# Designs tried in a protein design chat: VH-VL binders against o60147. Part 66

Target 1, 175 residues: o60147
Amino acid sequence: MLEKNKYLYIFRHIQTNQVLLSQGNVLKKTALFQLPYPLQKPVAPNGMRPAKLRKDHWVPLLKVEFPNESMFQSVFMQLLNYRKYRSVQPLTSDLLKLPIPVRRRKIMRQEVPNTIADLADILNKEKFPENSVRLQLSDKSDSEYADWPPSVQIDSEEIKLSRGFREKTTVDEAR

## First folded at step 19 (VH-VL)

Design om19
Fold by OpenDDE, fold request of step 21:
Structure om19 (fold): chain C 175 residues (1-175), chain A 121 residues (1-121), chain B 109 residues (1-109)
Amino acid sequence: as target 1 above (175 residues)
Amino acid sequence: EVQLVESGGGVVQPGRSLRLSCAASGFTFSAYGMHWVRQAPGKGLEWVAVISWDGSSKYYADSVKGRFTISRDNSKNTLYLQMDSLRAEDTAVYYCAKDEGHKSGWYFDYWGQGTLVTVSS
Amino acid sequence: SSELTQDPAVSVALGQTVRITCQGDSLRSSAASWYQQKPGQAPVLVIYGSNNRPSGIPDRFSGSSSGNTASLTITGAQAEDEADYYCNSWDSSGNHLVVFGGGTKLTVL
């Protein structure tokens, strides 16, 4: 269990492409606090933040293994702050031409590439030891959203998902 | 011309509440995040809170979390700060500031003239 | 927690050059902005993105950055430049998000 504390999982919503960060491979209900407050009825995507966590609506996007929990915590906090920073960015003229619901959806669609780029930026600035961070992606092409520092070793194997949108474990492989 | 005009300041006793307003004009208000920044008499600038363009995201300084609430009405081009459970250390000139320039870093390109809040027994 | 530090006071002779420096870990990851504040007035943005001047700001104001530092330079200080100057940045690693320096009182002699 202690070993799980050094793993960052990033999940995406299967419909909205919203992103949740997780310590370990199990999403907690508190992860929903990462999403914007609902301004109307809390029904995603219109509500931005769903009222309840539906774990089956979220799939792993990537997995990061850090050398220790301290490094994990640092990167985790920075990722959250990057998200906060983005949330207050000025809207482009193109977005302003769109109805508010459409505007919000477009912003949400950018969360996956933005989060990946943020992660790479953070890791570039942290200057961790070479090959000390292991990155595994559900889709290897997603690694193209950013330039990764030497500290990051990208796994050749993609994240394997089992039924229920969970990472495939050795137990699952035996079934 | 961009204008930000704060109002609602005054003298209030500790534990009481006060609501500040900031009237914005001269720009597309609904396109920008808005901030509150305060300055105690003879002291430096302290960031208080920020709200996203649609109000869906709100963040606060630790010193005011749980007591202050930032909000906005885009139909009225107005920013608000509800201040509850006021303390003496909340005494300050409160400025509303326009968010800008995330591509070039964090900055406030326009400030109001501020409104004075005095919390005293 | 991340903070920005400034010298509380500096002096410059009329027509001379002065540099006000801000230091903090947040500056390693984000560009600094600078604000001028005269007595009884609201702050005014003078530099953003480390080295950009808003419209209306004289070209004698410039910005620079290196490592965990940012600097505001006034080349050819004028009497009207006497004011308090505050640096600011985004804090990606802390809980405050926005951080101001303590301010520097500039006296023009």
Scores: ipSAE 0.841, ipTM 0.916, lowest interface PAE 0.5, mean pLDDT 91
Fold by ESMFold2, look of step 19:
Order: structure tokens, then sequence, then C-alpha cells
Structure om19 (fold): chain C 175 residues (1-175), chain A 121 residues (1-121), chain B 109 residues (1-109)
């Protein structure tokens, strides 16, 4: 059995700061299943699951390189489950004081820091070898949302938003 | 002063449907995630489903997924469980439970008295 | 698949100390909570967050955790402590948000 490096790609919504996790460098429409069910009025960027994937609204947040697929699958599953656990927790007193539309916007605005903190918490518990996991961020200051274990090497280069995660193709170059 | 009161249990044939209600009082219902937990006669506790404070997130045990639907009406302070395609193994006392919230584990501080569902041919 | 394993039954002499255990991989990520259930009654929370006692629960109840094991300890067991005890956790690696142990029937001799 040959082990390959495996990548986790995390996107954020440019308006709502909601987060999507991806195995690939381009989002699939099925990634939308990670978002909450729409309420009576499902309107992005208001925090509901949008009717369709607008790829121009989702930009790179971070990329994680794992040494093998088993580590990737473990962390990917755990991130999804951390989000589920958080989604059903009670409102804090600060949130309860806010009108519902403001409350929803504030909850969504926390998804970026919460996801980054969740990732670090998982990596701290997994006891991976030193420098075995490479983290690349679009905004390096986002690493400040968490304390990272010795297993994590933070890449000095930021992800460029105009580049995205996707490698250019011959068709894209010809246009 | 927190109270949770389940209702809607009864005897039904396999393949039929039943709707349970849980009336909540004594707390701000719309601030909390709410759970259904069941217990078959002589057996242990089995988690069934959870719904977020506004109903935008719902999760189910594998044994009921696709057959049961959790819902809530925050204007009536009521939690619901719609149970379709009932099976004999769904026979249980059904409890609603409130999660007070904890950063690293569940904290079900209040439970209702339960309502009995019997699925019998 | 993450399960929480409990011994089905445990006995303790009146006034003595007993430890009820709960084991599972989910406990590495989740603090345990513990519920007491007497016959014909709804469960009652006795420990949350691994080792916190809610208001109104006697001091003889305490909780602890180590590795993938959580424990409920009753010091100076009383006749009224005779009940079923369930541990509970969430599971970061599994299919279910809420996992209960199979329960332990405590008999006070």
Amino acid sequence: as target 1 above (175 residues)
Amino acid sequence: EVQLVESGGGVVQPGRSLRLSCAASGFTFSAYGMHWVRQAPGKGLEWVAVISWDGSSKYYADSVKGRFTISRDNSKNTLYLQMDSLRAEDTAVYYCAKDEGHKSGWYFDYWGQGTLVTVSS
Amino acid sequence: SSELTQDPAVSVALGQTVRITCQGDSLRSSAASWYQQKPGQAPVLVIYGSNNRPSGIPDRFSGSSSGNTASLTITGAQAEDEADYYCNSWDSSGNHLVVFGGGTKLTVL
C-alpha cells in the first residue's frame, strides 16, 4: 500500500464568513450540505444554505497538507463533527440580547475563528510527528486564533486570493 | 421551574405514523438545542435526534434517519417528533431533554416524564 | 463506530465506596456526563463535564476521567443510590452526536 500526500482545502464566503471544507481545490455543489438547513427565507449571505453554489463567493481560507490519506480522513471527519456539535449548543447571553438578523450574522462571522480553533484542537490531540502537517493561510494573522502543536509547520507564503487553490489550465490561459 | 411535558404516545401498527409533542416552560426555549431520547422497555437510553435553537440544524441517529423528523415551533415553545414508517424496534418511552450547554460534553439538565410509543401488530 | 461500554451490574455494601466505569474512544474528545435513573422515572443528571456536580446532587457523587475511561464514584453509598447509571458523550470521530453507555445497575447491599 502506497501512501500519498493529501490536502484539506477550506473556503470562506466573502460576505457571510461561513466556512466550507473540501477534499479538492474546487468546491463541489454537495459541499453546500455542510451548511444549516434553510429557514423560511433562505437568502445568502444571510447565513442560510444557498440554493446554488456561487464559486465567485467562496475564496481560499487555508490549505492543510497531510502526509497520508488516513490522517486527512480523520481530521476531515472530526472538523465536520466539531461543527455539528457547535451548531446545536445554546445561544450565549450576548447573542440572545441581539435581534435575530444581527444574531445570525454574528454567529456566521465566528465560523472562521471557530473552524481554525477546531483544527488546532484536533491536531493537538492527534499527536502527529513534528512538522508532519503543513498549513498555508490566505491571511497569516488568522493563525492567531489558536495555539498550534509542534506537528504543524505554518508556511511562510500566503495563498493569493486571485490565484485560488485551482491550478491554471490550458483553456484558462487561452482566454 | 423548568418543565418539559411530552405527549402524543400511543399504540400503532408497524408502518404507520405518530407525532410526538414536548411542551416547554420556565426557560427561554428559543435559545436552546433540544433532544429526543428513547428507552425501549427493559433497555438503556438511546439518543434519537437534536435540533438547533432556530431549527436550521437537525441531526438523527442512524436507526431513525429518513423515517423521523424533528421540528420546533418557537412561538408555541413546542418541540415535535414526526415518526413515519414505524417499526417494532421503535417501541419505547420517548423523552425530550434540554441541553444547558458545555464546551466539551453534553449537559442534559432537564428531562420530561416521557411518553410511551408501542408499535405492535 | 464509537461505543461507550459499562459493566451491566455493580454491587456495593451500604456505606462503602463504589466506582462505575465507562470506556470508549469518544471520551478522549468529550467530557462525560452521568445520569441516574430509578425505576419508573426519567433520568436525572448527577455529573457533567467529567467532574462537575449540579446543584442538589449530594457530595458523595464525584466524577473523574483518565484516557478513554470516565468514572462515577459514590462514597458512602446509601440505599437510595440503588439505580441505573448511564454515561454520555459526544463523538468527534463517529456518526452520532450523542452516545450513551449501556447502563450499569447499581445494587446497594
Scores: ipSAE 0.833, ipTM 0.926, lowest interface PAE 0.5, mean pLDDT 88
Fold by ESMFold2, fold request of step 21:
Structure om19 (fold): chain C 175 residues (1-175), chain A 121 residues (1-121), chain B 109 residues (1-109)
Amino acid sequence: as target 1 above (175 residues)
Amino acid sequence: EVQLVESGGGVVQPGRSLRLSCAASGFTFSAYGMHWVRQAPGKGLEWVAVISWDGSSKYYADSVKGRFTISRDNSKNTLYLQMDSLRAEDTAVYYCAKDEGHKSGWYFDYWGQGTLVTVSS
Amino acid sequence: SSELTQDPAVSVALGQTVRITCQGDSLRSSAASWYQQKPGQAPVLVIYGSNNRPSGIPDRFSGSSSGNTASLTITGAQAEDEADYYCNSWDSSGNHLVVFGGGTKLTVL
């Protein structure tokens, strides 16, 4: 009967635009396992798994409130698996033409729209009650990456900024 | 045109190691995720491992996790499977497979001929 | 130990139609692919994306899906269609990204 966690927190990296999924509103070091392994020999290019978590590099992207912990756990596991599935897909011809550092940055920039689309895909396939899932975004325009099922209520208010991130930090636009 | 050729199979005793290779030709190897799939004698297909195009993401079946390591050398168009701490249940034909990619499922359009690994005393 | 269930064996008379089914919860979020394997040979892809036939696969092979079930249909079965058939899917809810069914041995009588 004890409902522990029913919230999904998704963070975006301020430089690379990569995404991390979290059960809590503060990232734990174990979230870094979601990032790619360091490559042998050359120093890893942008976005490889660092040795330490820099919490000031990760800012809120969105938050989801589920009806209960069981539904949260199902969606959380599925999102992790969607990301693994995408990570092993072949490159498109557009990406293949790019130098590797540019290619990796372009792939990382796809993570935000891809994660939002995957969340919506999961929620459309799960049969949740109408208006039972509350979605709150840091940037409301990000909801436009997907078509949302009737189960989702999109909060009209954007997420309040987390500690350590300032409103004028939009490093992704400089890439 | 597309060819995948496995090699490195053989007879080994339990607890020993073996390294499989898969030589790729006829396609841009560095653009694709690659898989190992095995088949024990008289049994069905069992997925073993996958590696991303640049090797930065790797995933394994539970039965081999911690003992097997998938890797690739894109300069040599070669996929590898390092198999440590081999067990009798690892006895199988090992195939490499190319995933052409699909948005909602797997698409293993080309497979190698397989290489037999026998683990016995 | 796959999450995809197939009948172990089915038979069809030469020239008749047969359906091989594959069932599992993973198929709600994954299209199926189907592989034909003849004795001593590597698997060959016959259907991908649940209902697409790759180049070089005869028109008598078709695929469909509904709910948590995928089907491979062979219309006008030929002697050379005698083989093992494996369904395959992605699994969004499990620990394994790739799941194969246990296989169905098709016998053409």
Scores: ipSAE 0.842, ipTM 0.930, lowest interface PAE 0.5, mean pLDDT 88
Fold by OpenDDE, fold request of step 21:
Structure om19 (fold): chain C 175 residues (1-175), chain A 121 residues (1-121), chain B 109 residues (1-109)
Amino acid sequence: as target 1 above (175 residues)
Amino acid sequence: EVQLVESGGGVVQPGRSLRLSCAASGFTFSAYGMHWVRQAPGKGLEWVAVISWDGSSKYYADSVKGRFTISRDNSKNTLYLQMDSLRAEDTAVYYCAKDEGHKSGWYFDYWGQGTLVTVSS
Amino acid sequence: SSELTQDPAVSVALGQTVRITCQGDSLRSSAASWYQQKPGQAPVLVIYGSNNRPSGIPDRFSGSSSGNTASLTITGAQAEDEADYYCNSWDSSGNHLVVFGGGTKLTVL
């Protein structure tokens, strides 16, 4: 349990590209509170908070290993606040020309790169020791969304998690 | 011209509820987040709450979390603050403020004149 | 939560320069905004994004930042500049997204 406390997992929704943050590789139901509250129907999967967590709808985006839980907690909170900040920013004129559902979809499409960029920005400001933070991505190309500080070591191996948030085993590979 | 006009303030007893309104004009209301900021008599400014352009996101200061509810009606260009379980320390002038985003942070480019809420037994 | 601190009161002679400083960790990650408030009136934005002036704000008002500090400078203080000044930023680390300084009362002598 202590070992898992220093791991940040970020998941993306397979349809909406919404992002959820998790301490450890198992998403809790409470993670859904990170998503905007649905104002109008339909709720999901149209980019609002679903009533239930469907684990099969989420795939791992990246994994971050911190030196300790304290550093994890700091970055985790900052990521949430970055999201909050972004969520209340004014709409651009281009978005205002579109119907509300379309606006929301366009905003949601940017959640993945924005979250990655946020993480990099936070880590750049934190100035952790060199190579003290281990970053593993499901797609290594996603690392290109931001410039990473020397504190971050990017793994050459990609994350091997299946839907449902468990690590793939040799049995899974044989299927 | 941008205008924000607060209303609904008054004198209430502790534990009671009050609903504030802010009527907005002179800008595209539905494009911006809106804030409530309060100021106790003779004290400084305290951020209270923010609501996103469509109301899908709401965030509160710890001092009011669980008691206050921010909402909006974009069809009426109106911002609301439902205040429940009021306390003496909630006594303040309540301002509505227009959000404006800068690349490096937040600021409030327009403020209402405020409405006074007095919580007293 | 992060706090912004500023001196509660400062004085400046008419025509002289005064600098009001705000300090806090939130300023490392976000630009400061400054608000002027006169007695019985609502706050007015005077500086945003560290050193941007809204329309209608005199050019004697300027902003600067360094590390965890931000400053509002009035070059050539006028009598009408006597007011309370509040710094503001957003907090990425705390539970309060928006934070204000305690305010500085500026007296013009």
Scores: ipSAE 0.832, ipTM 0.908, lowest interface PAE 0.5, mean pLDDT 91

Design om19
Fold by OpenDDE, fold request of step 21:
Structure om19 (fold): chain C 175 residues (1-175), chain A 121 residues (1-121), chain B 109 residues (1-109)
Amino acid sequence: as target 1 above (175 residues)
Amino acid sequence: EVQLVESGGGVVQPGRSLRLSCAASGFTFSAYGMHWVRQAPGKGLEWVAVISWDGSSKYYADSVKGRFTISRDNSKNTLYLQMDSLRAEDTAVYYCAKDEGHKSGWYFDYWGQGTLVTVSS
Amino acid sequence: SSELTQDPAVSVALGQTVRITCQGDSLRSSAASWYQQKPGQAPVLVIYGSNNRPSGIPDRFSGSSSGNTASLTITGAQAEDEADYYCNSWDSSGNHLVVFGGGTKLTVL
């Protein structure tokens, strides 16, 4: 159990590219609070917080193993705050020319690379011991969105997905 | 010229509610996040809340979380702060501040003149 | 949450140079901004980012940063510079997204 608490999973929505942070490989309902509050009908494609968590709509983007839970908690909190900070950034002139739904979609499309970049930035600032943090990506090319510090070891093997878009485990292989 | 004008302040008893308004002009209001910052008499500045350009994201200081609600009407270029369950420690001048400068740090380039809220029994 | 600390009061002779320093962990992750507040008035932005001055702010105001510190420098202090000065920054590690220093009262002698 303690081992699971040192794992950060970042999930990506298969349609909107929104991201959710998770302690462990199972998304909790409370993770939805990470999404913006719906101003109108909560339709996921509109980039707003849905009323219900559809786990099958979320796929693992990356997995981070920390040396301990304390380090996990620190990075987790910072990631949330980075997201908050980004969410209140002023709109560019280009975005202002677009209808509001289109603006939101464009912003959402950048959530994955922005989140990866945020993670790298946070880890660069934390200065953890060399190779103390293990990063596994569903798509290894996503690591190119940022420069990683020496504390991060990137796995050569990508995250394997099972049905329902969760990480495939040894138990799943036995089935 | 950018202008921010707060209103709605006054004297209220503890436990009561008050709604502040901030009228914005001179810039594209709907493009920017907006903040409330308060200052108790003779004290320093304290950040209270922020709202995103479309109101989809709202964040609060722990001291006001669950009691205050930030909102906006972009059609009216107006920012609001609904203050419920007011306490004596909420006594302060409340400033409306414009968000800016995320590439160079988070800062407020324009402030209103503030509106005084006094919570006293 | 992270705090920003400032000296509560400093003094400077007319025409001399004074530096007001702000310290806190949040300054490692974000640039500081500085605000001037005179009695009975709203705060006014005087410095943002890496030594940027808004329009209308005299060039005697400058900013600097190092590590977990940020400083506001007034070179050639004028009588009208007597005011309270506040630093602020974004806090990535706490529950308060925005943090202010406690303020520094500058007296011009």
Scores: ipSAE 0.831, ipTM 0.910, lowest interface PAE 0.5, mean pLDDT 91
Fold by ESMFold2, fold request of step 21:
Structure om19 (fold): chain C 175 residues (1-175), chain A 121 residues (1-121), chain B 109 residues (1-109)
Amino acid sequence: as target 1 above (175 residues)
Amino acid sequence: EVQLVESGGGVVQPGRSLRLSCAASGFTFSAYGMHWVRQAPGKGLEWVAVISWDGSSKYYADSVKGRFTISRDNSKNTLYLQMDSLRAEDTAVYYCAKDEGHKSGWYFDYWGQGTLVTVSS
Amino acid sequence: SSELTQDPAVSVALGQTVRITCQGDSLRSSAASWYQQKPGQAPVLVIYGSNNRPSGIPDRFSGSSSGNTASLTITGAQAEDEADYYCNSWDSSGNHLVVFGGGTKLTVL
């Protein structure tokens, strides 16, 4: 009788291409803690944790339906930890050569492919039943960042929503 | 040629604060994530905290979260650990460690010699 | 949970081969690293990436891994190898990014 969350929602920033992971189909302000801490400057550099969530800056990237809450929680925690692990790795020589603003932009643009690859890596190591994990993407070509295990069923239909992951009905619109 | 030198340890009473420093030389400090690891007398190694190359990401062991703050000053090639609300169980030798980086595990190739913190009434 | 389990102590006769093991679920997603520590000294890296030896570490040290187990092998143990040995990994499933084993005291007879 009681429902448990078994859905993962992933958002992409429209400008920076940074990624946020969410348990809900609408981002909460606490998701911003996944972004890097603002440095000591009076104005935080682009891509650092902002003071306020701008929901109009975050669009759907992908949605995953798991067989149950326990599997969702395991994968969600692992994805967060993969991101933490990447965040503390040393700079490559290519990144070190770049001026800091350019370097940060290049790092941010890696987040979409990195998150998709990390999700696939986790799912390949987990022993989920065949076709038990449903993956839906906003851009189907993004599935090409990774090799997916037999447990993953990639939905042929792309996410068509421009805000969040919930469809808004026309009969309920107000001025 | 790589050197890490910790300092700032000492004897303090519970509830007091200390700030540890780790002076780095012989490598490009600003390119690396840096760690604090501690070892209580007669005990094993325990990870404490990590900070990203620019200080924008910081993570802590549960036992110190909310009490310790890791930080860095890349212009001085120095790593810091601010230790507040110290407890007896924080008594340990504190090491700083450099992570050379690896795709799937840790690679702490250089360690300092450590600085002793004793928390005793 | 995020623990790496090591036997507390192991003995080896001088010149013989010894294996020190490390077990934990984190090793399924992480390569192991191994650290040697002699009394009153800082740890020294002897193996990284499960099976790589840093420059300056003698050939008698080697590493391996399988499943949730990592091993450090010392072939032809020397008196100077008497030390504590710690395994280490990252943990994708826990609250701690860095996990150490409890350590193994190696005694060379």
Scores: ipSAE 0.839, ipTM 0.928, lowest interface PAE 0.5, mean pLDDT 88
Fold by ESMFold2, fold request of step 21:
Structure om19 (fold): chain C 175 residues (1-175), chain A 121 residues (1-121), chain B 109 residues (1-109)
Amino acid sequence: as target 1 above (175 residues)
Amino acid sequence: EVQLVESGGGVVQPGRSLRLSCAASGFTFSAYGMHWVRQAPGKGLEWVAVISWDGSSKYYADSVKGRFTISRDNSKNTLYLQMDSLRAEDTAVYYCAKDEGHKSGWYFDYWGQGTLVTVSS
Amino acid sequence: SSELTQDPAVSVALGQTVRITCQGDSLRSSAASWYQQKPGQAPVLVIYGSNNRPSGIPDRFSGSSSGNTASLTITGAQAEDEADYYCNSWDSSGNHLVVFGGGTKLTVL
């Protein structure tokens, strides 16, 4: 049985702060389908789905380790659906008063805190065993976007890589 | 006052196409996600599709994926549903609905009167 | 994948209290909304966010939820309440963002 699919990898775009979800530690081109469909006359940077994946534009945001494939698939699907749900919500009055390019950038900048909050909401509702889910962040202060259930163990060490994810041997644990 | 008016329904043969329109007035149309919901004769409500405020995100029920295309023109305050490769099972009253928004769950506060699509041999 | 199950029909005596239920796994992650539909008419929202009544809906309509069950309660049912009632939720676990229950036909005796 192949065990590589019990990790959730989440990436952030270096310019737009949009979020991509991945079951692999390297983004595949198909992940771009998570981005909005291109408008006829986009302005750049516009956050719309590009023709090509630039892997150097996507950096680690967080990594989640699940004890099994079933938990991973459930959370992954739910996160995608939470994003779809948010994408079709009406604009707030604050957003309506903004010119469209500024409005779009502000919406994109909400994706990081929104994804983190959604992950926590899902994990709170799933009733997983205590400390069964390991969370590692590139910026540990990002954990402050949500209240985490007892099932989540937040790694004290931040992700130190500036590109992609690579499995890391924790020196403290090895000692 | 909010008003949604569907049009473009009619009788068509299977395999043909039809385009529905929903004219919106009385609210800032470009601020809202918009939905199509259908109801076959004597049956319940079935969600069809949704489009984001700017049209950049679109999602469909499995039964219509690849055959139907939701779109909008915010300059005309109009929502559209392009229906290709129509089947008898697509026979229904088609409603457009406005989502007022809520943190968790749907809030379809205004619906059009519906337009009837009949697909028959 | 997720579906919302409603009893197909419920009866209530005029002036009595009736509860219409809706059950489904999607209600663990979604509040329910409820729609009233009279014959030949478009649906009308009566409850959103599981327990909020929109402006213009009589106060005899109320909503609640617990676990994977949502309820619509009509206290002091009136003849004009005779209609079909649909529950609705979003679905975090399935392929559809919007799910309707099969509907409950309320008959006021």
Scores: ipSAE 0.835, ipTM 0.925, lowest interface PAE 0.5, mean pLDDT 88
Fold by OpenDDE, look of step 20:
Structure om19 (fold): chain C 175 residues (1-175), chain A 121 residues (1-121), chain B 109 residues (1-109)
Amino acid sequence: as target 1 above (175 residues)
Amino acid sequence: EVQLVESGGGVVQPGRSLRLSCAASGFTFSAYGMHWVRQAPGKGLEWVAVISWDGSSKYYADSVKGRFTISRDNSKNTLYLQMDSLRAEDTAVYYCAKDEGHKSGWYFDYWGQGTLVTVSS
Amino acid sequence: SSELTQDPAVSVALGQTVRITCQGDSLRSSAASWYQQKPGQAPVLVIYGSNNRPSGIPDRFSGSSSGNTASLTITGAQAEDEADYYCNSWDSSGNHLVVFGGGTKLTVL
């Protein structure tokens, strides 16, 4: 079992592409509060924030290993702040021209690249030691959404996905 | 070689209960979610339930919610489906299926041969 | 809840190419998987992640996706390919996390 305290997991919703941040590979119920929309029924995509967390609706997007918990906490909080800031920004004229359902879908679809870009931006500003942060993606192509600083080492291997949601570890595969 | 072997099927009357088992081998059972999928005679596939690797999360199709309970014993490499308040429409071959993930989604890479459940008066 | 729609039956001549198509809103956001089922047998995964073949699946099987559709293509159909084919996707609109198409019966002539 991996140490939870230094690992950032980012999950995406399987349909809406909404993004949730997690300390460790298990989503907590409180993660839903990251979504900037009121609680609604039923579940997404009709509701922007579901009343209950359906962990199985979310898949790992990426995993970040930090040297210590302090660095993790710093980046984690900054990511949340970036998200909040973005959520209160005025909608562009182009978005306003779209029907509300289409607009919402478009905004949701942008959460993945935006979050990745946010992460890269934060890490660029933090100036962590070279190769001190390990980034693993479920899809390596997602790394193309941003330029990464020297502190980030991108793994050549993609996250091995498992429901729960945890990754399949080397230990699991060796059994 | 991955093997999934269902058991516990049979003929039961409506309102009765039945418990299905799925014995898994050939892979690290405790590392994967597991599913039940059923197929009524001459019909298509219908998803029934899923359980996470550690059993902490369980979800059901609306058609069985409140009546069926999925569970697992990782020490025995066994998946279970407790079926209560059975109805005629629950008549089907029940398959256990192994969960697997890809960057673009989830799928079932292995299936058991199924066990037949017949609910009839 | 989201539904996946398939043609109930298609036919292909031996050695020819056939495409089985699945349509549904869930396919816009989740990759399709395809399963082959022969009479009296359990389903077998033939394509996952839109266009990935599991080990042991012949290369004549391929997948594609576009918009709200996914397709399974068999290039050079063989007699043993005669079976029911089901598409699958994931849905979060309700408690039906997994959605199957109605199935397509493929006949090889």
Scores: ipSAE 0.409, ipTM 0.806, lowest interface PAE 2.0, mean pLDDT 89

